# Designs tried in a protein design chat: miniprotein binders against Biotin--protein ligase 1, chloroplastic (HCS1). Part 6

Target 1, 330 residues: Biotin--protein ligase 1, chloroplastic (HCS1), of Arabidopsis thaliana (Mouse-ear cress) (q9sl92)
Amino acid sequence: AMESDASCSLVLCGKSSVETEVAKGLKNKNSLKLPDNTKVSLILESEAKNLVKDDDNSFNLSLFMNSIITHRFGRFLIWSPRLSSTHDVVSHNFSELPVGSVCVTDIQFKGRGRTKNVWESPKGCLMYSFTLEMEDGRVVPLIQYVVSLAVTEAVKDVCDKKGLPYIDVKIKWPNDLYVNGLKVGGILCTSTYRSKKFNVSVGVGLNVDNGQPTTCLNAVLKGMAPESNLLKREEILGAFFHKFEKFFDLFMDQGFKSLEELYYRTWLHSEQRVIVEDKVEDQVVQNVVTIQGLTSSGYLLAVGDDNQMYELHPDGNSFDFFKGLVRRKI

## First folded at step 7 (miniprotein)

Design S42 (from B2 with K8T E17V)
Fold by ESMFold2-Fast, scan of step 7:
Structure S42 (fold): chain B 330 residues (1-330), chain A 86 residues (1-86)
Amino acid sequence: as target 1 above (330 residues)
Amino acid sequence: MTIKITFTIEAMKMEIVIEITVSDPEELAEIFRWLLELAEKFGADEVEIEVRVEENGKTYKFTIKVSDPEEALRILEEIIKLIKEL
């Protein structure tokens, strides 16, 4: 048994001459790394004829980059037609990449950890990851809510700009996106702490134009307006970074409280009733509580039929927490 | 002397890995208080902190597992004292 000889090509694209020089420097150093000894080849956008031009359905780097008017986020782009993880690209190379760099792929794949089973995302999903820095660990996990909100508002902005019907994208706490009761996206954030800063990597998957049996934004749009123009991944990503930079600045300046009202209008949980289980004197007691919002820590704040306040923590990360929540009284 | 502290917390499905390297054991008390405050804010039932000390080419490992914040501070004081004696 020998080490993995897997390889991938990363295309580097910059918004201005500043980012273009970073791209040239990275290519010359050949310093970007990926897990499992994956061999990385770095290519400048100007050199990527065989990858950028051959497929009309590939992510359009120029369409995205020409739309960016941000000052920090999305100005340095890394693209590959196929990756195991956009998140790995940005997180494993945090120190080498400008903060705010984004990695995009057309197809994301993963092995299931048993033999040779491989899953691939449907083509047409918007799969991306980007980086940011924060200093206060107490509010780092709230970044997930800022990201979720930026996605929902970006979809709304693109629809408004194109004169399209309203697509009601909702947030399922803490990190999922839904339309009409069906999951259309998810967010995965991780952070490391280094040099007195939290280095945050944000991963987002959003079903924009992927085929069935999964649902996507364009399938919802076609159901409402069959002859409308379709949503483009590049336009949504551009709108996302415009909204995210605005919301991130507001969040950093005024805290999550500044975004809280908009978040509650967007999430699925307003006035939701849930059953919580608690052990009192070796008895399992069920109590019905009504979701009121978020605590300062970012957990669910609820009020019981007993008029007491509860902070709800899920028992398991992948479990349906509305069936097995345990409560902690505030 | 090189002291490496590793602490991992999960909050709302987000993993946060904290790695701190210091040379002065006197800095540990403030670092440990900060980590415990962060753990309490996010409702961790059990806190695990790994401390790795490198001194004169030797490596020493301490793992602190606590479920009670008051007990945590007492254990941390004892570990700081042990590190200072290396």
Scores: ipSAE 0.716, ipTM 0.874, lowest interface PAE 0.7, mean pLDDT 83

Design S43 (from B2 with K8T)
Fold by ESMFold2-Fast, scan of step 7:
Structure S43 (fold): chain B 330 residues (1-330), chain A 86 residues (1-86)
Amino acid sequence: as target 1 above (330 residues)
Amino acid sequence: MTIKITFTIEAMKMEIEIEITVSDPEELAEIFRWLLELAEKFGADEVEIEVRVEENGKTYKFTIKVSDPEEALRILEEIIKLIKEL
């Protein structure tokens, strides 16, 4: 008995002849890299029929790509049946891939997050990462809010088109997605800076049709309408890129204020009361504040019972909305 | 001369790594001011900037960690002066 080396097969699929030529070039150079000396094999979609199995409930590349009507995002697809991280695929290969390229996997066995959380992805979870460029670093962190909105609106659009009942997907600041008080998804953004531009990698996980853990969008649908058609990962991802491109263009042209009202209607924190701890002359004081919205930097804006304004900055481990660090910088 | 500046900041649980490479020490003052402005925008209490200089086959490393912008600018002027003497 011998142990096999780590290897990974990446299937490349393009929307048009332009993206197809990029895929051929990447395969000829074998230029994509992954961490931990993982051996990467690049395969064109036309050569990957034995890896793309409709009867295996694998992500349907054709169904997704045929739904894409965007001008930039989602037009170049990288897919593998199993990956350690879709985020690593796009972030480690930013210079090699067209901006807006998306990586999708059916199973992600190693998660990423800025908290000490590990995300285990059963089959049926929509796991994807994609790239974008921004020039103004001051607004880069706000991109995660634009992504969150695009996910919630994509779900609504798919439900509307299929005549399905309303699934109320909510945002838990700064980067989590909830339905009926249960977490159904999360967003991880990272950025590097090269050639006067911020190279942003966006990772998203959304529980669409996974049987475990115990909740997903289709489980919610079955509870509301047992005879309904189920949501498909491919349709949600296609709708996501359509909404994201629209929101990204608005955000770049008119700033986050253009999306702010929609964000507040979608998040969990309107009028929420939070207990915050502050140190005054080396004594711990607890104050009750009410969340009003976001500051220009994207942190929580709150008002105390004394009508004073507070900017709330959570610690590096977690933010408990009943306890946080108070900073008066407004 | 090759000068590499590395600055990492975290905002709303998003990590942003800024890496800038220049050949002229005169560019450092503008770069450091911009980085300090970003840190202020994101509410950072303390900033850490690493400057790596490669000259004549040797590598020099400077790490700046400050909580006051005026002190940061003073330290920056001294670092630029040291780099110009390499």
Scores: ipSAE 0.522, ipTM 0.777, lowest interface PAE 1.4, mean pLDDT 81

Design S44 (from B2 with K8I)
Fold by ESMFold2-Fast, scan of step 7:
Structure S44 (fold): chain B 330 residues (1-330), chain A 86 residues (1-86)
Amino acid sequence: as target 1 above (330 residues)
Amino acid sequence: MTIKITFIIEAMKMEIEIEITVSDPEELAEIFRWLLELAEKFGADEVEIEVRVEENGKTYKFTIKVSDPEEALRILEEIIKLIKEL
């Protein structure tokens, strides 16, 4: 049996006195929990001078918090240099944290519990999770599209503000981010339902300054402008929450249709011809379809060679976008 | 009486878990119709709903697999009747 459990230090930062009082309350109650009997220590930013060093390549809490101009999202920050899951921090503590709280880590690892060898993510990846509430379950899955758009527009805004070439970040439906045909990020959303509201936890990984496993934004930027200043995770995250709050408000007020044109300009799939496999009377046939957009449910809308409309759904076992789609006639 | 309903669905690689706790069986019909509507909206051809009922220290569990919306509603209405008789 294990004589000691894993331990984790969470630094709490607030944008205003309101969030600062929440942080003090959480620390006094010692109320934040993590799975696998992880022992949690809560530290206020004012007390964390020994842990938060400007000279390290660690996420700069002050740089991020000073950039936040939002009214809801990102105003309460939880940071740790190393976590098993930012998603677990926000989802397991949804009732304790202000809605819109964000958790950030520099290193994410696998191998909880008794593992002496642990996988670790490369440093330089922007890894974060945050929360939101929605009431209409029918549009909950569309939130991942709103998140994707906010990431792509945040990158463009930071580049614009710094006078840098725009990095063309594209969306690979439903939840991946690509540059020049290589994956630079992904989005993972989960939701629970409580008290007639959907409690949504959003997780994002974005390769900003890490060249593994495929590429990163700064590598692409250096390819276009070798002497340029580097993009910073803190600036991108700040810009993300500004764009996300704007897009979320539009989405909640006017529906996804308000963002649809921007989404199609940003995704990889406009007018794409795709070969899909169908089963017809126990025979496998290949059909060509042309992607037209999204259905109201958020699945791919495509037109077949028969001029009929189809809804395409992902096959959970396929790593190839185009091999894993299943046709459904509409 | 404590009635806990658990429903999990995947839509566009996003996992949605719906857990509803009620004490009044009269709320179940509306809840079940809503869950079936969400399943249809998300293109789920088969869904599983688990209902756990706790009363006087006893636990009862009902698991329903739903593939036909009209047949599913009939099965769920019968389960509501069983719960009301506990």
Scores: ipSAE 0.536, ipTM 0.770, lowest interface PAE 1.5, mean pLDDT 82

Design S45 (from B2 with K8E)
Fold by ESMFold2-Fast, scan of step 7:
Structure S45 (fold): chain B 330 residues (1-330), chain A 86 residues (1-86)
Amino acid sequence: as target 1 above (330 residues)
Amino acid sequence: MTIKITFEIEAMKMEIEIEITVSDPEELAEIFRWLLELAEKFGADEVEIEVRVEENGKTYKFTIKVSDPEEALRILEEIIKLIKEL
């Protein structure tokens, strides 16, 4: 029925009259673009009853929008039941959308329908992308850590408000999310530079109510409290933007140092021992190092049994958390 | 004169693309120094900077790939001189 890779319907929803007027303006201009010559149709939330069903399976735009209390992030929402990439929606249209706009989809797909195999994500994964601006390129990559923290704290906040046991979401450096040794999510950020500002697009996938490929938050919750009510994507996303705006303000005002203690309590790497392999003067030297934290650039800081300090980089290095082997650049 | 500078770096798996357009060659030295500082901050093994100049209906392209920041700065200063001569 739906041909979303040749044509795509985007539902626009605003928190206040200001964002609602932006939505009307975008629809009138029809200026939003997507890759591969995808034809984009813009629909106001009030017109979208045949696309937006008020059932428990589709992302509930009203539930999300009514829950947010932010001043910048998440106040303008773009939703589609099916997209190839939420990240493409916000990044390709950065200049057209208010900064802080979020795009959400129920299903992400790869390939084409009818003529080729189409991979589709299971419904229930919280998949979203949003935008922000930064001025100092030296700290732009650290935004990934701020986003990771906001996700973990949002999950805890929702569990607390609902009287549920805490789901211990952990960060696997630099940008993965884990529960009980299984991946439940990931973060992908990109940035362009325009008008003396870094235009950052943040993409997040979080397994809330889907078990594929590994596990989800609701599966973990049911393991701890089988009779509990399920977590909802809308609740987590609302809590995420509340936590993110708070952490983003701290980060911009006081730097990552203001969040560093919380980050180390949340990540998987405190006091982790790993093997670093160096090639020095025609011989291979192995040294055991202990992870101490992060450098100012955001890489792993480690100290060796030789009392040397190491900065470990993922590019050109193989860092396998479960195998404890890291090879540094030479 | 239209001068377009393109630079890309990856830090902690995050891709950062910088594209700057200026009309005055005098702005290039500060821009180049800034780009090299970012590359050094994030431990880039190789720096690639593309400079495209459009002048009097002609397009000139300069691509710099270097592994040494001092060498990169020297090459960029030479490019600035060439651009000023167009």
Scores: ipSAE 0.700, ipTM 0.871, lowest interface PAE 0.7, mean pLDDT 83

Design S46 (from B2 with T21E)
Fold by ESMFold2-Fast, scan of step 7:
Structure S46 (fold): chain B 330 residues (1-330), chain A 86 residues (1-86)
Amino acid sequence: as target 1 above (330 residues)
Amino acid sequence: MTIKITFKIEAMKMEIEIEIEVSDPEELAEIFRWLLELAEKFGADEVEIEVRVEENGKTYKFTIKVSDPEEALRILEEIIKLIKEL
């Protein structure tokens, strides 16, 4: 009953005949939905020649899809030149899409406040979301660490393949990516539960080739090797799914312990000293703890000067993660 | 009888929403214990569980907010008893 001026074209691309038949079925049923009564038009890749060729800087669907050799993840691709949220595309349509489907956009926009000032992600940022299923709720939040590792290893693999110097991408717990002390990416996961399974939607933003005040991978690369070939979003995404599927299988089979050593080699927090503010009877007391690793729940494991072990949790009130940590004795 | 249970937690900045639909009130105790165990594992200071019951064209809603796990179990047992009497 409510009309919206918003319309969106989603291009569907499949790796094999199986995914292509899914795409045809979705188009015939016109079953994909987006929030705010957005009108959705579904287009097969073969029919989208005008859209795909209109922007030389747009994500190259064929370059990505031809590189992928996964068995589950990234084999069904949804692309649009501009979206409000790749996360909304996969999460709102979880039951309609094959598990492991990925949505990619060149520009992600968001309105802010009553003024409707539109924020847009810069062109050249790799913005994508994909889905997976898990059965054990106790380990669901650990998936964001598996995703983080897959991103860092994907960048390394692309650099190795192209003969480029290594870009040192680091993890800032729980869900941020950094290079040379500057944020280059972030991960946002959400989950719903249905039919005795956790339906997980994973969103990733990675600054590959954007000209923002923030750094990007290609800016770092140009600083190290000015005449080298640039990193491509399509190659990084392909390498990501290759690494993610491998790490996901290890994680599901052997638990996070199988990935823990690599995680600690990659994160920013080994032996980091953190000041934690405890409230004791209306007094704020600062205590220093040293980060040792992760607990089984996925929170920071730390040791105090009292030689006792603590689990560190965010208090939900601080926008700076480390300023709002609360100690829980273990 | 249709019983819908809604539960939300946040762990390491990840939001997890659990929605369960059952027709048999005897399943509720196990479901509630499982939700409380997840909340405890991820260090939730307060647990909120919403239970909606549809019976004979009428809708009943129960919302539970507790910070003590033992108090939560006691309240949930009382709610199960009330639902069985519908």
Scores: ipSAE 0.681, ipTM 0.864, lowest interface PAE 0.8, mean pLDDT 84

Design S48 (from B2 with A39L)
Fold by ESMFold2-Fast, scan of step 7:
Structure S48 (fold): chain B 330 residues (1-330), chain A 86 residues (1-86)
Amino acid sequence: as target 1 above (330 residues)
Amino acid sequence: MTIKITFKIEAMKMEIEIEITVSDPEELAEIFRWLLELLEKFGADEVEIEVRVEENGKTYKFTIKVSDPEEALRILEEIIKLIKEL
């Protein structure tokens, strides 16, 4: 006997008749699956309007879809009011979904329904995952940087379009987003390899209108312009896919170097001084290094006061010295 | 004969899982060189590559620890010889 308390309803929405026919096909086959024997029910958007009443703060599928002008990304939408992971929806169903499909949820929870302590994200956080394909594994991890840039530029585009003041969203390498020294978002990517392609699933969380526990974009906006209209998750997501598609095409055609200058203008680490600790013969040695940029592999490139070059790798929320390059100018 | 090669790497906090299925053991050498190039690109050492072989209802598992690329390729060559004898 399977005693799973987990069940999930996924609403499917397409941009055009092409995506709508895909949604109908998926529902007829009932082929989408989730881990831990979660029971999945598929509902077309046209059917959901009469059965599921919109909550005051629920993601507006029509507002998002009407904003989309992309050719590939975000044209097929999967939505649920509550999910354990948008990432699981797209990654476990990669072969069934059009590449570029996006999954959105209003509430993401941890611990599943079977635990006493279920954590739930506050409403107003933009939580989504989408898919893409890449062929060159050597540059696959750099996709995280492309995604980060697309988020920061999407926020700028929405503010510009609405005549709002600039919100300075910064990147904390390798995959976090910050405003005024406080974390407002994060990116999680995973990949599998199938049919000579890397199947990449991208997950993003961005604090748009959720205020707790740290901060959100609308709280920052209210501080700068108290009477302004609020930023909407749907408009940011639409702008994100417009920027991401352009940046992804540029990245695939010309490599990350084509985006590198914009990345350095956007990240927190230009000329940053960092203390690197290493254990040599049971003694802790501290070296001060200055961040210069990225190596070709995407790790931090730093220079010491001794003019030696270092490559720094992430370790949770700090940087570990892993490999150093020695170079001196005469 | 079914041969599966499985490899997991982490680069800049991103997890990449590779699983390739082949029927000809001679294909393993090129796949393995490609995986070693990815490891070197991301500065990852001492990663384990798993090779599973299914033949006549029996499953055999070989694990190659990558610490030296030339040593790893030599070990793979010996594994290929063993697979050919199945």
Scores: ipSAE 0.695, ipTM 0.859, lowest interface PAE 0.7, mean pLDDT 82

Design S49 (from B2 with A39M)
Fold by ESMFold2-Fast, scan of step 7:
Structure S49 (fold): chain B 330 residues (1-330), chain A 86 residues (1-86)
Amino acid sequence: as target 1 above (330 residues)
Amino acid sequence: MTIKITFKIEAMKMEIEIEITVSDPEELAEIFRWLLELMEKFGADEVEIEVRVEENGKTYKFTIKVSDPEEALRILEEIIKLIKEL
């Protein structure tokens, strides 16, 4: 049942003795909270034998933790077999958790709709959220692009390391991941401002080994090489944090410009032609523009047949990538 | 005074949540005037205000919903500037 006050168990796992002591402290304080008055039980990984499954059907905490070599991100792990939101776990507990903590779940669900149906993500989807801090609010929106890029490069790195065919994961601006024209993932970033810093929570869903109805990375891999070994969520997540920490440091030091060329090689929009609808003197005018890249604020930069530069902003359904249609407000 | 800002952007909508806890009514009046002027200037679509009375003051939560991402970013930038100046 999906009652709002149902209890959930959060398993805490640390990379080193430092993170292990943080986990013990959190358990002793019983300080982690979730929305809707959800009752939270904190369990150390060593105590979670009845919850932790080390097969491919459950996220393998030790496989992930043994794979990471980062200094900040992913060193403190929170896992549950089933959660309403990994994002809520890290964002509601930002002050209690080490910055860079990651929450992972095997199944993410949402509550009843009008039809009384409950949606559950298919098992095998890599669903995680983690935290970071930034001081410059002007570049906070760009973090979703750094995250997207780190995901695509992480998949490439795992494939390279395992001698597997390359899976071409593409970025659909602003925050979706695609393979062969089908969505395989998405990114959600939120931030709060406190003590002159932005507390950023990043949520990612990536279809690694989930069944139908959508595609996943392993389905694409099997299509290319049916006899290949499968990608593991744990290895991808570990590779993600390695790439993300590297890209985050570069981004903080040199700005998004340092990642921009790699981003353009990875996104779906290079030289895309788009029809922009613009209202001029109470009439709708259509102009064809070609996407050139991103502005410094992270919006689409395009050039028209008139050689004018356009900054295109999303307003819900104003950008239809497959139709090449964007509508501008006056 | 404690100020907390949450900024969320989605393709369809942008939300800015500002949570301000003040013990001094004079500070609140100035901040309230500034927020109203900011909302009027940048055309917020909806504004929700929650007020909680705490032992050490009052907490005001403003949720500003904006349909235009550029306007949302401008509002966020002005809020950040105000906070830096307080």
Scores: ipSAE 0.006, ipTM 0.360, lowest interface PAE 9.8, mean pLDDT 77

Design S5 (from B2 with I16L)
Fold by ESMFold2-Fast, scan of step 7:
Parts: sequence; C-alpha cells; structure tokens
Structure S5 (fold): chain B 330 residues (1-330), chain A 86 residues (1-86)
Amino acid sequence: as target 1 above (330 residues)
Amino acid sequence: MTIKITFKIEAMKMELEIEITVSDPEELAEIFRWLLELAEKFGADEVEIEVRVEENGKTYKFTIKVSDPEEALRILEEIIKLIKEL
C-alpha cells in the first residue's frame, strides 16, 4: 500500500484500574495501527500532562471520565488533539481494544464517508467513535437508530440537569440529526464479522460549539437564552453513554420494538406525506403516501391514498423528505 | 486447503463486511445461503462475493457479482464443485 511519514499520538485513559492496566499493556506492545502507514505513539494519560492542555478548550478527559457511571461503554478512552478519523482508530484496532472503547478528537482533518460529502470538523464539534459486538446480523443495521435516540436523549438530559431550555434535536431517517431544519449531526456505522460476531464501529459527529457550516447546539441555545451557560462536549458524551448503554441493553433484550415509540416521537417523519415515483413496465407513476413508521428490517413503512402498504428504500441520492420525493427500488 | 470468503453489503447506509475462513469445502453451500439471505433481508440489489482458495502454495480467486439471488446461488454451486475438484 501507499506509505506516509505521518505520525499520530494517542492518549489512553481508563475509568478504573482494569482499564488502566489495558492501556499499559497496549503501550508496552505498541500494537495499535492506523491506515496509510501512519506511525502511532501511545501515551498514558498520567504521562501526557505536558500534552493535555486543561485550559486551551481541548476535550477534557477527566471531566468526561469522572462523569460516567457505565459498566461497558466509554470506560476506555483514546484521545488525540488531531486525527484523520476517530472511526479508523477504533475499527482498525477492534481486536486490540476493549469492546466499548471510545476515541475522541478535537480536530478531524478528512472525516469519513462514502459520498463526496465529508464532515468538516472545526474545533468545537464533538467527534467520536466507539465499538460494540452483536451476534444477529439481521438487526445490526438497526443499531444506527439506537445511537440516534441516545444522542437526542443525551442532549435533553444535559439541558435538564443544567436548567437550560430544551433543544429540539430531531432524527432524519436513517442517520442524520437536525435542529430547526438544519443538519447538526450525523452517524456512520460499519461492521465486520469475526469469530461468529459482528464487530460494529459507530462514528458520531455532533455540532456542539462550532458555528459552521450550518449550526450548532450552543448557537441554538444562545438564540433562546443569550446569557445561558454553554453545553460542553464532555457532558454530552457522558450523558450519551449513559443513555446508549440503557437503550442498547433494552434493544438486545426486547428488540427495537421497545424503543420504537420514543423513536417516532423524535424523528421528522410522523404523518409526513411524500410523493413516491414507481416504475411500472414502461411508465412512471406518482403516488402520495403517508409515513407510518418502520418495517422490521428498518425501512420506511407508508400507506398510500389507495390504502395499500409500501416499503420505501433509499436509492442513493433519490431520498429527500424536504422535497417530498422518495423513490422506491424497482 | 484454506478457503476465505469475503462478502460486502450495504444495509440502511451501513456497510457490513463478512469474512469467513474454512478448510472444508462441504461447509460452503450453507455459508453462501446464509450470506444471500442476509443480502435479501436488507434489500441489497447487487451481491459481490470473493472466494480465495489456497492449496499447495497456489492461490485461486473466484469473484461473483450479480443482481439476482437465484443466479448467484447457481454460480456459487458451480464454484463449489470446482473447488472440490482441487
């Protein structure tokens, strides 16, 4: 493959002595790898006091770690001031890291995405990735919905605890987050299959304190309450893992049905009317449908004015609810 | 004999990559049926499967890309037959 002279320092932080020993072991073996032949240096949090700047608006590892009370997720943290992708850190090192490990960065240069639309990550955006394992491939893609719910509920929880007005974060199916019609976040999940388990890497970008390209949570908050205390990335991430662990356990135990009502209260699509273009033989037919919810596979369930049920699938860039146009696969 | 199967699908904008290694070609039919069932479950319109066989220091590679699950099964059955003759 292509070689590079790029270097990267990863700071390792653990919640308890168990995670601290894992960090020590990883550093001693120097076993973490990144793509493009990037040279990785591993540093324990205790050794990184000259690199971790408490007052320069860098992600505060201690504030996050001291806040979490989870049993699995977020207890092992990898941080770097600058990374090309938090997703690559966790996905390329899945076998080396405890499941539930999280990687956070202050600046993400390139971002990660399948299309030409890539996240710009100015300082103030909460950019993180973490891992989990699942056994049933049929429900693996539904994890994206669990993650989306955990983000929206975490924001509400932090606002409530700080006595702030609620920011109305909505889900745009399947993987985007919006406030007041503007995109504020997105979710990217990937999975590999090893040893009869699906190894899932979850990436999340959430505009907390960055005003570009569209908006952020703190800009919305200042619009509602100009002299309010600002939301902190560390507090949102902590609240996220509290909500996610709860929702993940519920999802694994009872399936997505257990979260379905909350999902529909949170998404943008309840009772939405959309025009669907279906190709029948040599003609294009337009039908108006009303979104009812999700199918068991996670696609949109809709009812036509003819009272027939429809399952709607994305066709690349053909899916656009703001235009009221959704195209089905033939 | 070492047989490595690589299967990639996209479901709900999420990429799933499945990699399975076996030594017994008799396991292939069940594995291929499972992979195609997953693809069908998530509405994948194209199926791409790569099979790499390493035998006596030689590597054989079979790649199949089709849009019809019935056609995919037919081709995979022929690939299994070919592998068993190695």
Scores: ipSAE 0.538, ipTM 0.786, lowest interface PAE 1.4, mean pLDDT 82

Design S50 (from B2 with V47I)
Fold by ESMFold2-Fast, scan of step 7:
Structure S50 (fold): chain B 330 residues (1-330), chain A 86 residues (1-86)
Amino acid sequence: as target 1 above (330 residues)
Amino acid sequence: MTIKITFKIEAMKMEIEIEITVSDPEELAEIFRWLLELAEKFGADEIEIEVRVEENGKTYKFTIKVSDPEEALRILEEIIKLIKEL
């Protein structure tokens, strides 16, 4: 009963002839869907000259694809100059797209109704989503940590290859990325279950070259080395998929334990002291605990003054809520 | 009638959604036990359950607390009863 007049053009780009044939097949079937009855038009990269405006700031599909050296992830690209959600593109079309497909947009907006009531991400932010499959539901939430590590290592790899100063990207558990105490990125994962597999959609936003008032990687870089070459979203994304595929294979083969040391070296929480609030009867009690690492479920493991173990479940932005006591099996 | 049940679990801000089409209400007990085990391993507090009847468009919503297995079993029994009465 509710029709939307919204339309969206998706540009399809493949790494090899195999992915190019998939793109042609999808265009011929016209089967990709978006929520709210949005009309979807599929366009091959070769046909996209009028949508790829002469704009130096638009995501460069060729530069990205030339950086891809993976066997699974990032080999099929969906791009649009403006989308409500890269996550919706990959999640609503999971069955139609090759697993590992990535969707990128220059501008992601939030809200419905008049344009002036819609929030838009600043151009220059790397906004993308991609898919993967997992069979063991018990470790599905830990994929967020694998993604976080791949982002931090990708930034380091690009800086190393370009001879740039070290940008210390840190992980704020569970899903945020920080530089010098300021948020530069975030990760959002969702999963559905089908045919005995968990279909995971991963969304990432990383401030690469977006201007004030927030910080970005290039702003940090200019502060350290004002005349250095700038980081490019395309090269970071390519490096991300290279690192992610390696870490994902290690994670699937050996579990998160294989990445745990690197994760603790990269996160902000080693020996962090946190105030937790607990309700004892009708009183609020504040206790100070020290972060030790992660529980088997992937939550924060902390120790109190009496050596009691605590599992912490933060709200959106804090560690001031007590969840419960984590008891080690003796 | 076509009955779809959607289970939603949240772990570390990640939403995990499991959708099943009900062919046999007796399968629900096994699925529910599996989901409770997953939720417990995830450290999740609750499972949101949505039962949708496609033909009449009616939707029924339930929430269970993972820490309360007795209440969880009662809610499962209510869902099975609801499906059998449809």
Scores: ipSAE 0.584, ipTM 0.819, lowest interface PAE 1.2, mean pLDDT 81

